# Designs tried in a protein design chat: VH-VL binders against B9 domain-containing protein 2 (B9d2). Part 30

Target 1, 175 residues: B9 domain-containing protein 2 (B9d2), of Mus musculus (Mouse) (q3uk10)
Amino acid sequence: MAEVHVIGQIIGATGFSESSLFCKWGIHTGAAWKLLSGVREGQTQVDTPQIGDMAYWSHPIDLHFATKGLQGWPRLHLQVWSQDSFGRCQLAGYGFCHVPSSPGTHQLDCPTWRPLGSWREQLARAFVGGGPQLLHADTIYSGADRYRLHTAAGGTVHLGIGLLLRHFDRYGVEC
Key: E = the ipSAE of ESMFold2; O = the ipSAE of OpenDDE; V2 = 0.75 times the mean of E and O plus 0.25 times the DockQ between their complexes.

## First folded at step 16 (VH-VL; framework fv_greziprubart)

Design Gj6 (from Gc2 with light chain S32T; at its last fold request DockQ between E and O 0.71; V2 from the best seeds 0.00; counts 0 for: pae E 2.2 > 2)
Fold by ESMFold2, look of step 16:
Structure Gj6 (fold): chain C 175 residues (1-175), chain A 123 residues (1-123), chain B 112 residues (1-112)
Amino acid sequence: as target 1 above (175 residues)
Amino acid sequence: EMQLVESGGGLVQPGGSLRLSCAASGFTFTDYYMQWVRQAPGKGPEWVGLIRNKADSYTTQYAASVKGRFTISRDDSKNSVYLQMNSLKTEDTAVYYCARDEYGDWIYAFDIWGQGVLVTVSS
Amino acid sequence: DIVMTQSPLSLPVTPGEPASISCRSSQSLLYTNGYNYIDWYLQKPGQSPQLLIYLGKYRASGVPDRFSGSGSGTDFTLKISRVEAEDVGVYFCMQALETPLTFGQGTKLEIK
């Protein structure tokens, strides 16, 4: 079996106007992927920046997968939430990053989209098929407007991701 | 490593047909939109069209210059995307690339390209 | 269709010095959500294009931090803070706002 180690951290976030930020994260894989160690999801602590505009989390990611194929490659999804003084939480940004497929250390700056108005709950759940999409088929827009009209640009999440691959040369494409 | 490999190019007369294939390896083909881009000799790239993933019902879009003549299809079980090119014109002479579209309709960002295959249309 | 115009078309540079490439679009690429939908690609000699920058400023995975993108609306710039020999090739901008997706005519970067 081929093996993938995803070792790194969610460093923090910039470009959000809200304070008291935390990040929920998860990783999606296809059915042929088995988690050997680690946890598929997590949540950072809340950080209220006191020395700049950056929230710092330094939240570790340490995952070990085995797979029988190339389908269902891991995708990392990120939800940045704000928390007010009453403990109420609002989704400040949603983003996703595909786990890189090359070995080594990668620095990722992940764009996010802030859901507008009544779409907040639906877009927070929009991870069918490993990426964001609207949940109902009666959307009157098509193409890029389907996503862009329901969101505003959010801030950026910064990650450091190390990737180790073993035994993947056995799954190359015959041409 | 992640690769896209095109095949099926060659020389064809105007009015003829060719079918290009693009085989994916090293990544999860079924999650991505796929794109075709061509580059005429000595010129910049020209977008040909796209095909969406299963979650977005495999829908397609085409440049006006090829609409009605070219058809993009995919076979997720073979990790392959295809470009069926009919009614070829001399203006279709180019190197044809397939490309992976990392973000789909959120952002058209082509992060992996094949090495390209030459299609020559001349008599 | 959105027309993308690059300048300069040829850019000889001395190794170790900065380089700057401009791209102008015929329409604003700033969408109502606040992002600018423009990509930058590099095509090294004898190779296919490779993505450098998307959404005007985000580096693709594996792209060195000496590459940066900036600009908004109709005027965009790709900067290389210190040019290296491996950076030679043709640079293309592409608008990613709407189909048909359209490219600039290219900027050939050469080492003097």
Scores: ipSAE 0.648, ipTM 0.851, lowest interface PAE 1.6, mean pLDDT 86
Fold by OpenDDE, fold request of step 22:
Structure Gj6 (fold): chain C 175 residues (1-175), chain A 123 residues (1-123), chain B 112 residues (1-112)
Amino acid sequence: as target 1 above (175 residues)
Amino acid sequence: EMQLVESGGGLVQPGGSLRLSCAASGFTFTDYYMQWVRQAPGKGPEWVGLIRNKADSYTTQYAASVKGRFTISRDDSKNSVYLQMNSLKTEDTAVYYCARDEYGDWIYAFDIWGQGVLVTVSS
Amino acid sequence: DIVMTQSPLSLPVTPGEPASISCRSSQSLLYTNGYNYIDWYLQKPGQSPQLLIYLGKYRASGVPDRFSGSGSGTDFTLKISRVEAEDVGVYFCMQALETPLTFGQGTKLEIK
């Protein structure tokens, strides 16, 4: 089968009002994708920026996939959490970004949304669900407002991702 | 690679009908909202409408200029989105693009576009 | 409907020099959540539009870092730090705040 290597790191995050931050992450793929090596989820250490607002994690991502096709291309789901002086954690931002499809090295900036009210728990569940889907469609709002009214702008997660493709030509998979 | 390919365009008389198709490949089509955008000769793009995904009940929205005449639908089993155009007018003449909306109602960002298909409405 | 107004409409640039395109909206694109809902697209000659920037400042995948978006509220700017030959085309801003989505007139960037 065709192979995809995703090698990089979650560098850090900016634009968050909280002082101590860490990131929970997960990688989601289609059914045709098989993880050959690596882990599909992880958590960074906590960083407390001393100068500026940049939290540094330098958390490695090293994934090796086999795939029969391009459908279900890997998507990275991110949760930025804050930790207070008592060790209590709160979700500070939720976001996702697709792994680049072009071979080479990529710098990615991923925007996040901070859930408001009851959406806090909903987005936390959505993370494990594999998509930014609305779990409860019973809101009285329609269109964009049903999402946006329940969120605040979060900070940005910075990633460095390298992509290596192998045997795509052999298996008729055109990227 | 990720692709969108439109088809079904052509020449039609005013009052006529056309059905455009857009076939998706290379990504999980079912996850994404799909957008239709048109561009008249020498003009900027004009948003035509959108269709949401299954999770959002395939709801649609349309520009006022096409509402009541155009219908957007999708068939996830065929990885396709459609634009049924009825009661066509000369001002509907344009290149029609289908586009993938990466974030849907979150931000409306069209990261993949088809090559476009020309629709000419003239007597 | 929100009206998007770009300037200039024509932008001749010498390769290696910077370029700047302005987009003004008739209503604020700053939503209550703090994001600015504006996209930038490039349509190269004979091609379909391509996403460059979303939410006013985030580069789409594959977009070189010489492209940057800035601004807030009603005034936005797309900047190219060093224009290259491949940057030739028509640039469009699009408000993504509310439907109907609306585009600017376009700015034609060409090489001198």
Scores: ipSAE 0.665, ipTM 0.885, lowest interface PAE 0.8, mean pLDDT 91
ESMFold2 (binder alone), look of step 16: mean pLDDT 93; pTM 0.947
OpenDDE, look of step 16: ipSAE 0.116; ipTM 0.752
ESMFold2, look of step 21: ipSAE 0.524; ipTM 0.833
ESMFold2 (binder alone), look of step 21: mean pLDDT 92; pTM 0.936
OpenDDE, look of step 21: ipSAE 0.306; ipTM 0.797
ESMFold2, fold request of step 22: ipSAE 0.471, 0.480, 0.508; ipTM 0.786, 0.800, 0.810
ESMFold2 (binder alone), fold request of step 22: mean pLDDT 93, 93, 93; pTM 0.948, 0.948, 0.948
OpenDDE, fold request of step 22: ipSAE 0.661, 0.525; ipTM 0.885, 0.860

## First folded at step 17 (VH-VL; framework fv_greziprubart)

Design Gk1 (from Gc2 with heavy chain L50F; at its last look DockQ between E and O 0.48; V2 from the best seeds 0.00; counts 0 for: pae O 2.9 > 2)
Fold by ESMFold2, look of step 17:
Structure Gk1 (fold): chain C 175 residues (1-175), chain A 123 residues (1-123), chain B 112 residues (1-112)
Amino acid sequence: as target 1 above (175 residues)
Amino acid sequence: EMQLVESGGGLVQPGGSLRLSCAASGFTFTDYYMQWVRQAPGKGPEWVGFIRNKADSYTTQYAASVKGRFTISRDDSKNSVYLQMNSLKTEDTAVYYCARDEYGDWIYAFDIWGQGVLVTVSS
Amino acid sequence: DIVMTQSPLSLPVTPGEPASISCRSSQSLLYSNGYNYIDWYLQKPGQSPQLLIYLGKYRASGVPDRFSGSGSGTDFTLKISRVEAEDVGVYFCMQALETPLTFGQGTKLEIK
């Protein structure tokens, strides 16, 4: 009965050494969340900046959810890809963050990690039917080494996210 | 809204036991690692330990000062994490917080904290 | 264990002016992947800590842009470009490189 509008944009990215960048994105929610309008995933256009590090996409995000509770709050998954002149693509960075839980306008800077070796394929599939289980793939390594050892620092994705809440007063959240 | 609520604190004698509970709401609890941090009166925070999610087999790590005496567990069906404290010492007196670990082993960034519960260990 | 040392321990400030808090680690926090694993927290009076900065420079959700983090290796700085009354409290750095995770002693920011 409660509703969330996620309205904003994927502005662009900085700190990637590759040029000709685009971003694939997906939003994941718990089972109590229903998408009323919009799509759960998408892809920006390619931007090929000639000078400087920043790619600009200004890709709109416009999602409308209904939920029966606060569990399973929306989470954004982001993949930054590079494209060569032949159209070949490589995953340049993977990142994730929650949609903010407070109403209003938010500026988000999402760090990314460049997956190395076989992790590149696993993380690339996280948006194409692979699901969140691939983020914690069964590795031999323990602790931080299971993820940090298989990745390098990537660039940053910049987002502007507006959050509108409706009928959340029953849960102690100002609408 | 995302929340963590601790309970189970109180007074206990040295050598005694307490079990703290932390109930989560507003997020997909089963996806996150959960942390315990304590803060002695008038001092800075001290990391106690954490428990990984189901995908990472609920494995745990502990600070040396509590290892062998404290046990962290979780019940994903109740969206809850627990701290079982045994063989308590006076130096265990602190406010105990549970916290969500936003990125798990990727970053160790504690983005949501509970209100804390006081544990006092004294004769 | 990595020791985190903050300075100053007490920082009186005038509202509207900048503030700077330093944190030094006993070992480099720059991991081989290229990130510095340090977080900053604010504990306002009577409250639990809140995350301000992670990976040395990324603001947590809802944190105003007057807060910024910088530094690399063993030397890190949290800056507040213009201090507001609600910024009072104790600031902690925490190394996030390896367990046991360790905090600095804290810097109490007060209004003059």
Scores: ipSAE 0.571, ipTM 0.836, lowest interface PAE 2.2, mean pLDDT 86
Fold by OpenDDE, look of step 17:
Structure Gk1 (fold): chain C 175 residues (1-175), chain A 123 residues (1-123), chain B 112 residues (1-112)
Amino acid sequence: as target 1 above (175 residues)
Amino acid sequence: EMQLVESGGGLVQPGGSLRLSCAASGFTFTDYYMQWVRQAPGKGPEWVGFIRNKADSYTTQYAASVKGRFTISRDDSKNSVYLQMNSLKTEDTAVYYCARDEYGDWIYAFDIWGQGVLVTVSS
Amino acid sequence: DIVMTQSPLSLPVTPGEPASISCRSSQSLLYSNGYNYIDWYLQKPGQSPQLLIYLGKYRASGVPDRFSGSGSGTDFTLKISRVEAEDVGVYFCMQALETPLTFGQGTKLEIK
């Protein structure tokens, strides 16, 4: 089968008002994708920026996939959490970004939104997977409003992602 | 490489019909909203309409200038989106682009564009 | 419909010098969630448009850091810190707040 290597890191985040931040992440793929090595989810350490407004995590991502096609290309779901002085955690923002499909190195800036209202339900939906948008199946709002009405602007997560492709031509996968 | 390729353009008389096709490759087509944008000679782009993905029931929206005359559809099995143009007018003359909407209704950012296909409506 | 107005319409620039393009919307593009729903596109000669900036300030993949977007509400600016020969083309702003999506008139950047 064709192989896809996703190698990089979650560098950090900017634009958050909270002082102590960490990131929970998950990788989602289609059914035709098999993870050969790596983990599908992770969590960064907590960072408290002392200089500037950027939290640094430098959290490595190293994933090796086998695939039969392009459908269900890997995508990252990101949750930025804040931790207060008592150790209590609160969601500061969630985001979604596709893994690049072009071979090479990519710098990604992923904007995030902070849920307003029912945090738990929105978090669960964010990590279920789906298309390029967060899925809120129970929302009766129009598509344009569905992802806007119950959110506030969050910060930005910064990623560095390298993509390596192997044997795509051999297995008739056009890329 | 991710790309979009339009086809089906050409010369047509006023009142005629034409169907444009856009073939996608290099990405998971089924997950994305697809947009149509046109550009008349010497003018800026004009939004035509879009079609949502399967998860959002393939719903469509159109600009007022084409509503009732143009229809956007898609065939996910062929990684293709279509623009059926009926009752064409001279003012419909333009280069027509299909574009991938990276975030759909969330952001409306068109990150991949086709090279465009020329449609000329003239008597 | 939201009307997008760009200025200037023509922008001759010396290579290495900065450039600035303004875009005004007939109504606020600042949504209740705090984001400004405006995109910037570049159409190089003989090519299709390409995305530069989305949500007013985020650079698309592969866009050099010499490009930056700023502004809020109804007034927005695209800046190029150091214009290069490859930056020649027509720049368009687009509001992405609501349908119909609408574009500015375009700003033609040329090298002096």
Scores: ipSAE 0.215, ipTM 0.768, lowest interface PAE 2.9, mean pLDDT 88
ESMFold2 (binder alone), look of step 17: mean pLDDT 93; pTM 0.950

Design Gk2 (from Gc2 with light chain A96S; at its last look DockQ between E and O 0.68; V2 from the best seeds 0.00; counts 0 for: pae E 2.04 > 2)
Fold by OpenDDE, look of step 17:
Structure Gk2 (fold): chain C 175 residues (1-175), chain A 123 residues (1-123), chain B 112 residues (1-112)
Amino acid sequence: as target 1 above (175 residues)
Amino acid sequence: EMQLVESGGGLVQPGGSLRLSCAASGFTFTDYYMQWVRQAPGKGPEWVGLIRNKADSYTTQYAASVKGRFTISRDDSKNSVYLQMNSLKTEDTAVYYCARDEYGDWIYAFDIWGQGVLVTVSS
Amino acid sequence: DIVMTQSPLSLPVTPGEPASISCRSSQSLLYSNGYNYIDWYLQKPGQSPQLLIYLGKYRASGVPDRFSGSGSGTDFTLKISRVEAEDVGVYFCMQSLETPLTFGQGTKLEIK
């Protein structure tokens, strides 16, 4: 079977007004993908930047997949959380990034949005799975207003991702 | 490799009809909104319309210049999106592109484009 | 409809030199959520357009870091720090704030 190795790290985040930040993440794939090694979700440590505006996590990502095809290519869902002085956590932003499909190393900047409505419902839907979809599908608005009306700009999550592909030619999977 | 391939273009007389097809491969087609964009010779691109995914009820939007004449549809079982063009005008002459909308209604950003298909409307 | 106006329309550049393209919108593209809804595309000769920048400043996958987007409101700029031969083509801005989506006239970048 064809194999995909995703090796990298969640480097950190910028553009958040909050001082103490951590990131919850999850990897989503299609049904034809099997995780051979690694974990599908994780959480970084909390970082409180002392200099500058960047929170550093350097959280490793190491995933090994077997796949029968290109459909359902891996994507990362990200939640940036802030922690106050009392240990209370609140969502500072969420977003998603597709894992690159080209072999090699990639630097990714993932924009995030802050929910303005029901945080729990939006977060649950974002991490349940599926492709890029609006969180509130039951509401019909023109354009992107449905999503935009319920969000505010968050910061940016910075990632470094390496991609290794094996045996794609052997199994008739074209990159 | 992720790709889109358009077909169905050609020469048609004013008032005629034509149906374009766009076949997707290399990604989960059902998850994404699809867009149609056209480009007349020597001009910039012009947005034609969009179709959303199943989760958003396959809703569509069109540019005013094609509304009532063009219809966008999709068949997820065939990983294909279509552009039915009726009552064609000479002004509709262009290369037609299908494009994947990476973020849907989060952001309109077209990260994958087909090679384009030429539609010529002439008497 | 939102009108997008690019300048210049023609941009001859010496390889290695920087380039700058301006795009102005007839109304603000800064949405209430704080993002600017503008994209930049490059159409190389004989090819389909390709995404360079989205939301005014984020580079698409595979786009070199010599490309950068800036601006807010109605005035936006695409910059190339060091122009290479492979950067030849027509650059388009596109507003993604509301439908209909609208493009600029295009800026043709050529090597001197």
Scores: ipSAE 0.447, ipTM 0.831, lowest interface PAE 1.6, mean pLDDT 89
Fold by ESMFold2, look of step 17:
Structure Gk2 (fold): chain C 175 residues (1-175), chain A 123 residues (1-123), chain B 112 residues (1-112)
Amino acid sequence: as target 1 above (175 residues)
Amino acid sequence: EMQLVESGGGLVQPGGSLRLSCAASGFTFTDYYMQWVRQAPGKGPEWVGLIRNKADSYTTQYAASVKGRFTISRDDSKNSVYLQMNSLKTEDTAVYYCARDEYGDWIYAFDIWGQGVLVTVSS
Amino acid sequence: DIVMTQSPLSLPVTPGEPASISCRSSQSLLYSNGYNYIDWYLQKPGQSPQLLIYLGKYRASGVPDRFSGSGSGTDFTLKISRVEAEDVGVYFCMQSLETPLTFGQGTKLEIK
């Protein structure tokens, strides 16, 4: 089996009007991927930057996978939340980004969308299994109106992701 | 390695039919929308149409210039998308590309393209 | 249908110097959610298009920092801060706001 290390961090976020931000994250893979070490999900601490400044988390990602192939490549799902002085939390943005497929270090900037009204539950479930899926979609909407109409642009999440590829017998490399 | 490979192009007379195939490898084909874009010689690209994934019921959309004449379909068991072209006209002459739609209707971002296949419609 | 108009159509450049390509849409690409729905593609000689920028300013995976996108509403710009020999080709903008998706006519960037 091939082995993949995903080593990096969720650096922080810019462009959110909210203060006191934290990020929940998850990584989703296909059925042929096995996590050898690390955790598939986590949450950053809250950062409270000055208005207009970047929120910084420097939250490590350190995952080691074994896989039978390239199908079901890892994909990160991100939720940015704001927290007020009374501890109340509100979703400030949801987005996703693909883990790069080439070895080396990568800077990723992930756009986010903030749900409006009753779309909060649907957006949180939209990317289960690595693809768009709305659990309670209204069939009257079509195309971009299904996905964009009930959202507002969020800020941007910044990640630094390193990818290390280990030896692969399946690809003709002798061990 | 993520890859799209078109096939089935060639020379056809006006009023004829042709079927293009696009075979995908190196990614989970069933998760993605697929797109067709064409580019006539010396012209800019022209969007042809799209087909959504299984979760969105394989629905399609087409450019007005091809609607009613072209049909996009897919076979997830073969990791393939198809473009059936009927009632071909000389203005359909172009290089035809298939493309992966990374974000679906959220963004319409085409992150992987095939090499393209030439379709020539002439007498 | 939204018409996309690029300028210049031809852009000779010396390596190491900046380049700028403009794209204008016939209607606003700023959606009610606050994003501008425009993408930029590069088609190198003899190759298929490749995605550079989406949502007006986000670099696709593997695209170097010297590429940047800006603008809002109807006027958009792709900038290359220092042109390299590998950047030659035809650049296209595409509106991603609504179907039918529409492209600009292209800007050919070439070395003098």
Scores: ipSAE 0.572, ipTM 0.833, lowest interface PAE 2.0, mean pLDDT 85
ESMFold2 (binder alone), look of step 17: mean pLDDT 93; pTM 0.945

Design Gk3 (from Gc2 with heavy chain A109S; at its last look DockQ between E and O 0.67; V2 from the best seeds 0.00; counts 0 for: pae E 2.4 > 2)
Fold by OpenDDE, look of step 17:
Structure Gk3 (fold): chain C 175 residues (1-175), chain A 123 residues (1-123), chain B 112 residues (1-112)
Amino acid sequence: as target 1 above (175 residues)
Amino acid sequence: EMQLVESGGGLVQPGGSLRLSCAASGFTFTDYYMQWVRQAPGKGPEWVGLIRNKADSYTTQYAASVKGRFTISRDDSKNSVYLQMNSLKTEDTAVYYCARDEYGDWIYSFDIWGQGVLVTVSS
Amino acid sequence: DIVMTQSPLSLPVTPGEPASISCRSSQSLLYSNGYNYIDWYLQKPGQSPQLLIYLGKYRASGVPDRFSGSGSGTDFTLKISRVEAEDVGVYFCMQALETPLTFGQGTKLEIK
């Protein structure tokens, strides 16, 4: 079977007004993908930047997949959370990034959005899986306004991702 | 490799009809909004319309210049999006592109484009 | 409809030198959520357009870091720090704030 190795790290985040930040993440794939090693979700430590506006996590990502096809290519879902002085956590932003499909190393900047409405529902839907979808499908708004009305700009999550492909030609999977 | 391939273009007389097809491969087609963009010779791109995914009820939007004449549809079982063009005008002459909208209504960003298909409307 | 105006329309550049393209919108592209809804595309000769920048400043996958987007409101700029031969083509800005989506006239970048 064709194999995909995703090796990298969640480097950190910038552009958030909050001081103490951590990231919850998950990897989503199609049904034809099987995780051979690694974990499908994780959480970084909390970082409180002392200098500058960047929170550093350096959280490792090491995933090994077997796949029968290209459909359902891996996608990272990200939640940036802030922690106050009392230990209370609130969502500062969420977003997703497609894992690169070309072999090699990649630097990714992932924009995030802050939920302005039902946070729990929005988060649940964002992490259930699947492709890009509106979080509130039942809302009767036109176009992009339906989604945009429920979000505000968040910061940016920075990732470094390496991609290794094996046996794609052998199993008739074209890149 | 992720790709889109358009077909169905050609020469048609004013008032005629033509149906374009766009076949997707290499990604989960059903998850994404699809867009049509056209480009007349020597001009910049012009947005034609969009169709949303199943989760958003396959709703569509069109440019004013094509509304009432063009219809966008999709068949997820065939990983295909279509552009039915009726009552064609000479001004509709262009290369037609299908494009994947990576983020849907989050952001209208077209990260994958087909090679384009030429539609010529002439008497 | 939102009108997008690019300048210059023609941009001859010596390889290795920087390039700058301006795009102005007839109304603000800064949405209430704080993002600027503008994309930049490059159409190389004989090819389809390809995404360079989205939300005014984020590089699409595979786009070299010599490309950068800046600006807010109605004035935006695409910069190339060091122009290479492979950067030849027509650059388009596109507003993604509201439908209909509208493009600029295009800027043709050529090597001197």
Scores: ipSAE 0.507, ipTM 0.844, lowest interface PAE 1.5, mean pLDDT 90
Fold by ESMFold2, look of step 17:
Structure Gk3 (fold): chain C 175 residues (1-175), chain A 123 residues (1-123), chain B 112 residues (1-112)
Amino acid sequence: as target 1 above (175 residues)
Amino acid sequence: EMQLVESGGGLVQPGGSLRLSCAASGFTFTDYYMQWVRQAPGKGPEWVGLIRNKADSYTTQYAASVKGRFTISRDDSKNSVYLQMNSLKTEDTAVYYCARDEYGDWIYSFDIWGQGVLVTVSS
Amino acid sequence: DIVMTQSPLSLPVTPGEPASISCRSSQSLLYSNGYNYIDWYLQKPGQSPQLLIYLGKYRASGVPDRFSGSGSGTDFTLKISRVEAEDVGVYFCMQALETPLTFGQGTKLEIK
């Protein structure tokens, strides 16, 4: 069995117009991947930026996987939420990015999209289900419009991800 | 390690046919759109076409220069995408790349490319 | 079809110095959602293209922070803050707004 350690943090977010932000996150893998230690999902604390538009979380990620093959490489999904003065939480952006495939330290900047109006539930279900695909896309629009038209650009989530690979030499991969 | 490997290139005469294959490994192939891009010698890249994933009904789009002559297909059970090229012209001479489209219709960003395979169409 | 025009087409640089490459589109690449749909790719000699920047400003995984993208609408710039020897190759912009996807002519970056 090959092993992957994902050790890092969700540093914070920039470019969101909302000011009281937190991030829910999860990691999706293929069926051949087994979590040996850590938790596949979590949530940061709320942060309210004092200067500029940077929310700062420094939320740790510490995951250890074993895998039977290279298929189903981990993908990280991110949900940035805002909290208004009445305590109501609103989805400010959904994003996704791949865990890097090379050992070492990586900085990732992930774009996000905020669903408009009635599309919130449909978009959330697609992303929670492990994929960025909309179910039951509108047939009136074709190509990219069916994905882009019902969203607004969100801000950016910043991550620092360290990757350690063990026992990948069976697959011709340098560890 | 995420990887794409093209095969099936070579020399063909004008009017001939050729089938390119692209084998994927290291990612959940069925989740992604796949793209074909070609590059004639000394020229910039030219988009050839795309095939969407199962969730988007495997729909395809093609550049006007190849529409009606080229067909993109995929076999998710073999983690492979194919380019069937018919009625080949000398202008189709190029290195052909397959590419993974990480975000599909959200972005059209090609984050993984194969090594490319040369197709030469000449007498 | 959206035409992408790059300048310069040839860019000799000294290692350690900055470089800047421009790309202009025949139509705005700013979609109504607020993103600019443009990619930047590098093709090193004898290699396939590799993604550097998408959505005009986002670095792809593993791309050093000396690479940055900027611009909006029809004018876009790729900057390298300090050129290194491994940065040689041909740089392409690509509009990602609509099919057919179209590339610029390329900018050949060389060490002088």
Scores: ipSAE 0.485, ipTM 0.802, lowest interface PAE 2.4, mean pLDDT 86
ESMFold2 (binder alone), look of step 17: mean pLDDT 93; pTM 0.944

